# VHH binders against Probable 2-keto-3-deoxyxylonate dehydratase (xacE): the designs that were tried, part 8

Target 1, 289 residues: Probable 2-keto-3-deoxyxylonate dehydratase (xacE), of Haloferax volcanii (d4gp28)
Amino acid sequence: MHYHQLAVSGERRLTASRDSTTYDLTSADADLRTFGDLARVASIARTSVDRLAAELTEDADVVDDAFVDRHATVPVDAEEIWAAGVTYQISEQAREEESSMPDMYFDVYDADRPEVFFKATPSRTVEPGDAIGVRGDSEWDVPEPELGIVLRRGEIVGYTVGNDVSSRSIEGENPLYLPQAKVYDRCCSIGPCVVTPEDVEDPHELEMSMTIERDGEVIYDDATNTSEMVRSCDELVSYFTRHNTVPELAVILTGTSLVPEQPFDLQEGDHVDITIEGIGTLSNSVTTV
Key: E = the ipSAE of ESMFold2; O = the ipSAE of OpenDDE; V2 = 0.75 times the mean of E and O plus 0.25 times the DockQ between their complexes.

## First folded at step 1 (VHH)

Design x04 (framework vhh_7xy4_2)
Fold by ESMFold2-Fast, scan of step 1:
Structure x04 (fold): chain B 289 residues (1-289), chain A 120 residues (1-120)
Amino acid sequence: as target 1 above (289 residues)
Amino acid sequence: QLQLVESGGGLVQPGGSLRLSCAASGFTFSRYAMAWVRQPHGKGLEYIATISSSGGYTYYSDSVKGRFTISRDNAKNTLYLQMNSLKPEDTAMYYCAAPYKYSSGWYEYKGQGTQVTVSS
């Protein structure tokens, strides 16, 4: 199933979609308002999230997709969002240029330890339809479309779409500036929904695409497949959870091969759409922070 | 249009010195880290040194640490590499490198480079 979290007239609501029908689960039980609530009850009841949701649909109101799209917020209340980099296959172009790449990049690509870093708190994360941020002190910014892994207590409970918005100029200035290049106001977006593992047979066989529009014109349009990931979702989760304090709800963004080349620079007023097969489209405008 | 023009190479004897220069244009030079890389004949590129946008941070490969010094003049959009105690193994074409791409990790550079030959 596809789960959306909504904000409607100051109230939080949880919806579940199956077979082209969307159900307002909060109408069936007023105490179930977030994906976290549903996941917790499923755990206590020793059942799957999807089985619990299916039982609730019997008493739930049906809502239309336009209503969901209009009121959608972040699909999960992740206390922490983390991200991974250097996780996709090096392209043929990059391999032809491999000798020009910094040794540290190849060291990470070939190493047992992946690049995993802290990305965002809820205060830095924007909802679908809201504006992602580019830093006012940055000269080169890009969106980074990524498959997101949704975790409850370190266990995979679903997947979502994410955007690891980044300052390439600050990152390129010095490796020690990575945190400032990655973590800032409105630096991250996740959505539009959480899809449970039952609806994603293999997270490593999903088409992922991104389009960027400026002044009504498409200025970027490209696609990749999560099959290009050389790091598994389980491996990234393992490195995140080991030797760490795991929050109740977290998201790990899994990296990307889709990055617009120079002279592209993400600008205020741009519109970014990221689509992952079987999940949906995460849409954001851009503002300067 | 990003353009990098290297100069200052030449033939020197072991133990000699050279200073390489790179004139940069087509981007806001003062806001980007810069690097020097080299390519010996018939071999791949080797990273040599990196300098932060302000010049406050420098990093060197172990092969040149203590012998080479990277510096920059942001008012002149120019990157420098001072090479001392040159060895035959320093023989290579030297390129200055513009900002590298995070996801790909490769440097951008242009032009023919400048040849450094260390022989006796």
Scores: ipSAE 0.000, ipTM 0.162, lowest interface PAE 15.7, mean pLDDT 84

Design x05 (framework vhh_7xy4_2)
Fold by ESMFold2-Fast, scan of step 1:
Structure x05 (fold): chain B 289 residues (1-289), chain A 121 residues (1-121)
Amino acid sequence: as target 1 above (289 residues)
Amino acid sequence: QLQLVESGGGLVQPGGSLRLSCAASGFTFSRYAMAWVRQPHGKGLEYIATISSSGGYTYYSDSVKGRFTISRDNAKNTLYLQMNSLKPEDTAMYYCATYYRGSYTYSPDYKGQGTQVTVSS
């Protein structure tokens, strides 16, 4: 199933989509308003999220796709969003050239330990349809389309689409500036929904594409496949959770090979669409922060 | 101005060897990773090999691994590709590639004259 979290007149609602029909699960049980609520109840009841949702659809109101699109928010309330880098070869090459110490990126590509870093809190995360940010002190910015792994207490409960918006110019000045290049206002977006593992046969066999529009014209259009990841989702989860404090809900963005070539520079007024096979399209405008 | 000039291509029979060179100028060569890419007639561009700025790390496409060796001489601003056990399917225009930044931006630059490699009998 595909799960959306909605905000309707100040009220939170959870929907589930199955066989081209979308159900308002909150109409069946007023205490189920977030994906986290559903996942918690499923855990307590010792059942799957999809089985619980299917039972709830018997008493749920049906809503149309346009209603969901108008009211969609972040699909999961992740306390922390983390990200991985150097997981695709083109990302490794591009990051090496932007660094003052380029050989370190090749070291990471071949190493047992992957690059994993903190990316965002809820206060820095942008909803589908809202504006992602470019830093006012940055001279080169890019969107980074990525498969997101949704975790509850360190266990995979689903997948989503994410955007690891980054300042390439700040990152390229010095590796120690990576946190400032990656973590800032509106630096991350996730959505449009969470898809459970039952609906994703293999997270390493998904087409991922990105389109960027400026003044109504397409200025970027490219695609890749998650089969190009050199790190497994399980490996990234393992490195995130080991020796760490794991929040109730988290997302790990898995990296990307889709790096817009120059002269591209993400600008205010741009529109970014990221699509992952079987999940959906995450859409955002761009603003300066 | 950034310039990449490839050389060393030619006609060779299957099982033969060639050594390609790329002379780089207009940027600080020792600070940038370098790559070799190729384009067979009527087909798209194919990645072959990459070498780190220091030369300490190299990566190869599966199609050439074990047969080709990428290397560089930073004192001479030159990139090399040693090609052994050449096959007819290695026939292509070979391009030297680098990532060059003007004042503020980096991108791969695959624009070069290229050097033609033809493997036939």
Scores: ipSAE 0.000, ipTM 0.140, lowest interface PAE 16.2, mean pLDDT 84

Design x06 (framework vhh_7xy4_2)
Fold by ESMFold2-Fast, scan of step 1:
Structure x06 (fold): chain B 289 residues (1-289), chain A 122 residues (1-122)
Amino acid sequence: as target 1 above (289 residues)
Amino acid sequence: QLQLVESGGGLVQPGGSLRLSCAASGFTFSRYAMAWVRQPHGKGLEYIATISSSGGYTYYSDSVKGRFTISRDNAKNTLYLQMNSLKPEDTAMYYCAKDLYYGSRWYPLDYKGQGTQVTVSS
């Protein structure tokens, strides 16, 4: 099932979509307003999220897709969003250039320990349809489309689409500037929904695409597949959770191979669409922060 | 300490040729990818060509593909750009730079020299 969190006249609502029908689960039980609420109840009841939602759909109101799109917010209230890098297959061209690339890149690519870093809090995360940010002190910025893993108490409960918006110019100045290049106002978006593992049989066999429009023209259009990821979702979760205090709800963005090359630079007024097979499209405009 | 010195620019007629050189010192030249970039007067920098540390890979911008050739001599710590069929639009200050590649991430160019002016005019 696809789960959306909505904000309607100041009220939070949770919807579930299956086989072209969308149900307002909050209409069946007023205590179920967020994906976190549903996941918590399923855990206590020792059942799956989808089985619980299916029972609730029998008493739930049906809503149309346009209503969901108008009112959609972040699909999960993640206390923390983390991200991984250097997770996709290095091309034969990049391998051939090994001596001209920073040694640390290949060290991380071949190592047991992956690159995992803190990305965002709710205050830095924008919802579907809202504006992602580029830093006013940055000279080169890019969107980074990624599969997101949704966790409850460190366990996978679903997947979503994410955007790890980044300042390449700040990152390139010094490795110690990575946090400033990755963490800032409006630096991250997730959505449009959470899809449970039952609807994503294999998270490593999903097409992922991105288009970028500027002044009504498509200036970027490319695709990849999560099968190119050389790190497993379980491995990334393992490194995030070990020796760490894990929040009730978290998201881990899994990295990407889709990054526009120079001379591309993400600019105010651009529009970014990221689509992952079986999940949906995360859409954002761009503003300067 | 790290130093790049460009040379070989000048005034040339449309259709002419020039060869630029970049002498590198203060770092292990043979271990870094190198690039040529240019900046027309009053405009931003644009990538022209890159070459891997070994010379096994080269990249050219569409505007110069088939006309320019990048090469290097690691024994002499020197980078070259052979420019043929020059056009007025090639008029710019040309810079030599260390280039960084980090997987799917290209970092900004690390240090560029003082440049050499190329003017294509009749």
Scores: ipSAE 0.000, ipTM 0.166, lowest interface PAE 14.7, mean pLDDT 85

Design x07 (framework vhh_7xy4_2)
Fold by ESMFold2-Fast, scan of step 1:
Structure x07 (fold): chain B 289 residues (1-289), chain A 121 residues (1-121)
Amino acid sequence: as target 1 above (289 residues)
Amino acid sequence: QLQLVESGGGLVQPGGSLRLSCAASGFTFSTYWMAWVRQPHGKGLEYIATISYSGGRTYYSDSVKGRFTISRDNAKNTLYLQMNSLKPEDTAMYYCAAGYSKYTYGSYDYKGQGTQVTVSS
């Protein structure tokens, strides 16, 4: 099932969708208002999230897709969002164009230890339909469309779409500037929903596409497949959780091969749509922060 | 400080009944999912039953379904477990739990001191 978190007249509501029907689970049980609530109850009851949701749909109100789209917020209350880089099969063109230090990029690509870094808190994460940020002090910014892994206490409970918005110019100045290139106001977006592992047969066989519009014209349109990931989701989760204190809910963004080539620069007023097969489309406008 | 105090356990014959109570304090009881879990001597924690904030949803382990009933009184901050048709296999320390454990031996955030249930002749 696909789970959306909504804000409706000051109230949080959780919906579940299957076979083009969307159910307001909160109407069936007022205690279930977030994906985290549902996941916690499923764990306590020793059942799956989807099985619990299926029982609730029998008493739940049906809502239309326009209602969900109008009221959608972030699909999970991740205390921490982390990200991975250099996780996709790389072309010679991408290596040469994006890295000011190609050897360091190759070293990470070939290493046992993947690039995994802290990305965002809830205060830096924007919901579907809201504006992602580009830094006012950055000269080259890009969206980075990524499969997101949703974790509860370090265990995979679902997947979502994410955008690891980045300043490539700040990153390129010095490796020590990576945190400033990656972590800033409105630097991240996740959504539109969480899909459970039961609905994603293989997270490494999903089409991912991105379209960017400027002044009503499409200026970027490309696609990849998560089968191009040379790092597994399990491996990335393993590196995040080992020797670390993990929050109740977290998201790991898994990297991407879809980066617009120079001289592209993400600008205020642009619109970004990221679609992952079986999950949905994450849409954001762009603002300067 | 969150506190859970279980009571109502004791020695009972096979086929008998017991009603367990859990008095909650130090948190807004009505906003928490509550559970009963048990631990037989020398074994791990076993989930028994869970109940939603309002009491509108209940879930049971297969081993107790049809024999045990979980309920709550939010006005009294009290959780109950009615146990019928008790079997020797039900012998365990019974714990009241709130939310999801962070303890190494279970999956429930908080649990009380427990109340011993012994089913024997």
Scores: ipSAE 0.000, ipTM 0.315, lowest interface PAE 12.9, mean pLDDT 86

Design x08 (framework vhh_7xy4_2)
Fold by ESMFold2-Fast, scan of step 1:
Structure x08 (fold): chain B 289 residues (1-289), chain A 120 residues (1-120)
Amino acid sequence: as target 1 above (289 residues)
Amino acid sequence: QLQLVESGGGLVQPGGSLRLSCAASGFTFSTYWMAWVRQPHGKGLEYIATISYSGGRTYYSDSVKGRFTISRDNAKNTLYLQMNSLKPEDTAMYYCARTYYDFWSGYSYKGQGTQVTVSS
């Protein structure tokens, strides 16, 4: 099922969608307002999230997709969002042209240890339909569309779409500036929903596309497939959780091969749509922070 | 000062009934999910039932569905378990727990328990 978290007149509501019908689960149980609530209850009752949701749909109100779109917020209250990089296959030509990619990137690409870094707190994460940020002190910014892994206490409970918005110019100045290039106000978005593993049978066989519009014109349109990931979701989760304190809810963004090349520069007023097969479309406008 | 105090256990004949109570103090009872779990002598903890903040949603293990009813009184900070049609296999120490995820070990905020023995 596809789970959305909504904000309606100051109230949080959780919806579940299956077979083109969307159910307001909070109408069936007023205590189930977030995906985290549902996941926790499923755990203590020793049942699956989808089985619990299916039982609730019998007493739940049906809502329209337009209602969900109007009220959608972040689909999961991740205490921490982490991200991975250098996870997609590098072309043979790019590999041969070392000047187009520093040796450290190839070292990470070939290594057992992947690139995994802290990305965002809730205060830095924007909801679907809201504005992602570009730093006022950055000269070159890009969106980075990624499959997000949703974790509860280190275990995969679902998937979502994410955007690892980045300052390429700050990152390019010095490797030690990576945290400032990656972590800032409005630097991340996730959504529109969480999809359980039952509906995303193989997270490494999903089409992912991104479209960017500026002044009503499409200025970027490209696609890839998560089959191009040379790092597995399980591997990334393993490196995140080992030797670490794992929060109740977290998201790991899995990297991307879809990064617009120069002279592209993400600008205030742009609109970004990221679509992943079986999950949905994460849409954001752009503002300067 | 978190306290969970169970009561109401005892010896009962097969087919009989018992009502367990759990008095909670030291936290805002009405904002937490609550559970009943049991432990037969020499065995691990077994989940029995859970109840939502408002009491609007309840869940039961397959072994007790239709026989046990979990309920709560938020005004009295008290959790209940009504046990009907008791069977010898229901013999166990019964614990009231503040449910904080599925941590049934160490962090369960579990009381000292009340013994239920079903025997003729």
Scores: ipSAE 0.000, ipTM 0.192, lowest interface PAE 15.4, mean pLDDT 86

Design x09 (framework vhh_7xy4_2)
Fold by ESMFold2-Fast, scan of step 1:
Structure x09 (fold): chain B 289 residues (1-289), chain A 123 residues (1-123)
Amino acid sequence: as target 1 above (289 residues)
Amino acid sequence: QLQLVESGGGLVQPGGSLRLSCAASGFTFSTYWMAWVRQPHGKGLEYIATISYSGGRTYYSDSVKGRFTISRDNAKNTLYLQMNSLKPEDTAMYYCATKIYGYSSYYPGFDYKGQGTQVTVSS
């Protein structure tokens, strides 16, 4: 199932989509208003999220998809969003030129320990349809389209689309500036929904695409497949959760190979659409922060 | 408006030296990591060296380590490559490039390169 969290006249509502029909689960049980509420109840009842939602659809009101799109918020209340990097396949040809590349990049690519870093809190994360941020002190910025893993208490409960917006110029100045390049106001977006593992048979066989529009023209359009990930979702979750404090709800962004090359620079007024097969499209405008 | 213009290439004998320059414009040069990359005729791009925004950190490919030195002058928006003890296998088109260092999800290893300057090492 596809789960959306809505804000309607100051009220939070949870919807579930199955077989081309969208159900307002909050109409069936007023205490179920977030994906976290549903996941918690399913855990207590020792059942799957989708099985619980299916039972609730018997008493739920049907809503149209246009209503969902107009009222959609972040699809999960993640206390923390983390991200991974250097996770996608590098070609044999690129590896043959390895001795000429900075060692740090290939050290991480070939290591047992992946690159995993803190990305955002709720206060830094923007909703679908809202504006992602580029730093006012940055000279070069990019969107990074990524598959997001949704975790409850360290266990995978679903997947979403994410955008790991980044300052390349700040990151390029010094490795120690990575946190400032990655963590800032409006630096992240997730959405449009959470899709459970039942609807994603294999998270490593999904088409992922991104388009960027500026002044009504498409200036970027490319695609990749999550099959190009050399790090598994389970591996990234394992490294995040081991020896760490695991929040109730978290998201891990899994990295990407889709980044626009220079002279591209993400600018105020741009529009970014990221689509992942079986999940949907995360759409954001761009503002300077 | 970002431009990188390389110069200083030419014909040189084995064991000789050349100094390449790259004039940068259209961006804040002093905040970017910079690189030199090369492409021998009929082959792929090969990374040569990279330098931090301040010039305090440098990295080199094994093929040129000890022979080449990368440097920069931020006041002049210029990147340099001092090439010593040149060998015939150093023959290539040399490009100045902007470099993403430590960027978590980016490959290939450079973002933008200039028009290039030809270096030919022959007897």
Scores: ipSAE 0.000, ipTM 0.182, lowest interface PAE 14.9, mean pLDDT 84

Design x10 (framework vhh_7xy4_2)
Fold by ESMFold2-Fast, scan of step 1:
Structure x10 (fold): chain B 289 residues (1-289), chain A 122 residues (1-122)
Amino acid sequence: as target 1 above (289 residues)
Amino acid sequence: QLQLVESGGGLVQPGGSLRLSCAASGFTFSTYWMAWVRQPHGKGLEYIATISYSGGRTYYSDSVKGRFTISRDNAKNTLYLQMNSLKPEDTAMYYCAAEYRYGSGKYYTEYKGQGTQVTVSS
């Protein structure tokens, strides 16, 4: 199933979609307002999220997809969003450019330990349709489209689309500036929904595409497949959870090969659409922070 | 803020030599691969040489191999390019560049400043 979190006249609502029908689960039980609520109840009842939702649809109001799109917010209240890097296959061309890459990049690519870093709190995460941020002190900024893994207490409960917005110029100033390059106001977006594992047979066989529009014209259009990931979702989750205090709800962004190269620079007024097969499209405008 | 300032260019006769310097500041120079790139008038950028952060690895384009030598002094935060047996085809604006990639993406070359003009003619 596809789960959306809505804000309707200041009230939070949770919807579930299956077979082209969308159900307002909050109409069946007023205590179920977030994906986290549903996941918690399913855990206590020792059932799957989808099984519990299916039972609730019998008593739920049906809503149209346009209503969901108008009122959609972040699809999960992730206390922490983390991200992984250097997770996609290095091309033959990139290997020939090896002489130009810092040794640490290839050290991480070939290592047992992946790059995993903290990305965002809720205060830095923007909802679908809202504006992602580029830093006012940054000279080169890019969107990074990524498959997101949704975790409850360290266990995979679903997938979403994410954008790991980054300052390449600040990152390039010094390796120790990575946190400032990656973590800032509006630096992250997730959405449009959470899709359960039953609807994603293999998270490593999904088409992922991104388009960027400026002044009504498409200035970037490219695609990849999550089959190009050389790190598994399970591996990334394992490194995140080991020796760590895991929050109730978290998201791990899994990295990407779709990063626009110079002379591209993300600018205020741009519009970014990221689509992952079986999940949907995460859309954001761009503002300066 | 990353700053790269090139110097050492000028007018030289074919077969002559020049040594370019690049003063780096605003980043930890010793942790970056460095490159020299050039742009002939009315043409695109051409990579000519790269050097690892320790100086242990160097790479050259076929057009300059055996004639140019890239080197660095990490104690002085300075990159050098020794150019020998210069040809008219070497005439270009020369830029130094810092290269990085330790995050989720591909390699990136960042350069700033006016560059230094090299003109090879008699």
Scores: ipSAE 0.000, ipTM 0.169, lowest interface PAE 17.0, mean pLDDT 85

## First folded at step 2 (VHH)

Design q6a (from q06 with S57R; framework vhh_6qgx_2; at its last look DockQ between E and O 0.02; V2 from the best seeds 0.00; counts 0 for: pae E 20.5 > 2, placed apart)
Fold by OpenDDE, look of step 2:
Structure q6a (fold): chain B 289 residues (1-289), chain A 124 residues (1-124)
Amino acid sequence: as target 1 above (289 residues)
Amino acid sequence: QVQLVESGGGLVQAGGSLRLSCAASGFTFSSYAMAWFRRAPGKEREFVAAITRSGGRTFYTDSVKGRFTISRDHAKNTVSLQMNSLRPEDTAVYYCAAEGYFTYYSKDSAYDYWGQGTRVTVSA
């Protein structure tokens, strides 16, 4: 099923969509307000998230999709968002173009250990429809459409769309500046929903597209497939969780293969749409931070 | 014109009962969740009860659970609040409110339409 978290006037609700019908699960039980709540209860009850949700739909109100769209917020309250780099061949090429030390990315691409880095805190993560940020001290910024893996206690409980907004200029200046290139105000967005593994079926066979609009004109429109990723979701999760106590809820972004070509630079006023098959579209405007 | 008109308020002794009613007009009643709020003297307005669009589910603030019952009549476009075992602390102006979707949100800012209120006074 597809799960949305809603926020209206500070109140939170959880919806589940199945067969073109959306159910307000919170209407079935007031204690079920977030995806995390559902995942927790499912775990405790030794059942799947979808099974529990399905049962709850019997007592849940039906809600309009338009309502969901108006009030949808981040689909999961991830305490930490992490990301993987250089997981696509094209990403390696992109890094080679920007970096003064391109060989290090090649080494990571072929290495057993993937590049996994901290991406965002909740305060730095923007909800669908809100503005992602580009650094004011950065001359070259890009969106990075990515498949997001939703984890509860290190176990995959779903997938979402993510945007790993990045300063290519800062990263390119020195690899040691990666935290500054990746972690800043409004540097990350995830959404619009969480889709359970049962509905995604194969996270490595999903079409992904990104459209960027400026001044009412599409200036970028391209697509790829998660099948181009050279590492599995399980592998990334494994490296993320090994020797690491992860939060109850976390997201790991799996890297990008859609890279706008220079002289493209993400600018305030732009609009970014990222679509992943079977999950949905993550939409964000752009602001300077 | 949208109207929510409350009635049924009054003076009642502790342990007594009242039934509040709210008549709705000027909007598609069946498309809205309905709620009751109250504002006690010197206090902020607080959530009391809500009922889903269909009327299938109800929600209450903890202090009124087991004592108050919210219901609605789609044929008459009314929402009611049966208040039993009333207490002095239930003294307040009670407001009817409508929300376009059932969210049972306890915050009054979530609601689109409001009534003028009806006063309930519970004496010791």
Scores: ipSAE 0.000, ipTM 0.255, lowest interface PAE 14.2, mean pLDDT 91
Fold by ESMFold2, look of step 2:
Structure q6a (fold): chain B 289 residues (1-289), chain A 124 residues (1-124)
Amino acid sequence: as target 1 above (289 residues)
Amino acid sequence: QVQLVESGGGLVQAGGSLRLSCAASGFTFSSYAMAWFRRAPGKEREFVAAITRSGGRTFYTDSVKGRFTISRDHAKNTVSLQMNSLRPEDTAVYYCAAEGYFTYYSKDSAYDYWGQGTRVTVSA
């Protein structure tokens, strides 16, 4: 199923979608308001999230997709969002032209240990339809479309779309500046929903695309496939969770190969759409912070 | 004055096909993203399909993906919705919509201009 968290007139609601029908699960049980609520109850009841939701749909009101879109918030209350880098296959040509990429990229690409880093708190994460940020002291900013792994107690409970907004100029200036390049106001968005693993089948066989529009024109439109990832979701989760007490709910963004080349620079007023097959489209406008 | 005028609605049997057209005027057509929404009797208006300003990307609600195709013709200032493999649940009034800045393609409130709608009835 696909699960959305909503804010409707100051109240949280949880919806579940299957077979093109969307159900307001909170209408069936007013204590079920978030994806975390559903996952916790399912765990206690020793059943799957989808089976529990299916039972609730028998008593739930049906809502339109437009209603969901109007009220969508972040799809899960992740206390921490982490991200991975250097996770997608590079071309044989790029590998032969080693100087065309930073030496550090190849070092991490070939290493046993993946790049995994802290990305965002809830306070820095924007919801679908809201504005992601570019920091005012950065010369070059890019969106980074990524498959997101949704975790409960360190275990995969679903997938989402993420935008790992980044300052390429700050990151490129000095590797020690990575935290400032990645962590700042409105630096991340996740959504539109959480899709359970049962509906994804293989998270490494999903088309991922991004469009960027400026002043009514499409200025970037490209796609990749998660099959190009050279690190598995399980491997990234393992490095996040090993020797590390994790919050009950977290998201790991899994990297990308869709980064616009210079002279492109993400600007205030731009609109970014990120689509992952089987999950949906995460849409954000852009503001300067 | 901006005008969006839908046409091509009608009665069709399940499994059939229908092509809707929307003629646009009063704005620079190539600067607007276009979408189709629909409203079934007794239901709220819902997103069906959208196409970017250039026509380079298209988006669909899950229930129509693979069956409906949105397209645009900049020379004629029209957007079209080819509807194949129609089902009774596709019965609705279909609305053409336009927005000058493509920020949130499936959100009703994101669209600045709306047509009057054209009725599609799919009989079992």
Scores: ipSAE 0.000, ipTM 0.106, lowest interface PAE 20.5, mean pLDDT 87
ESMFold2 (binder alone), look of step 2: mean pLDDT 88; pTM 0.907

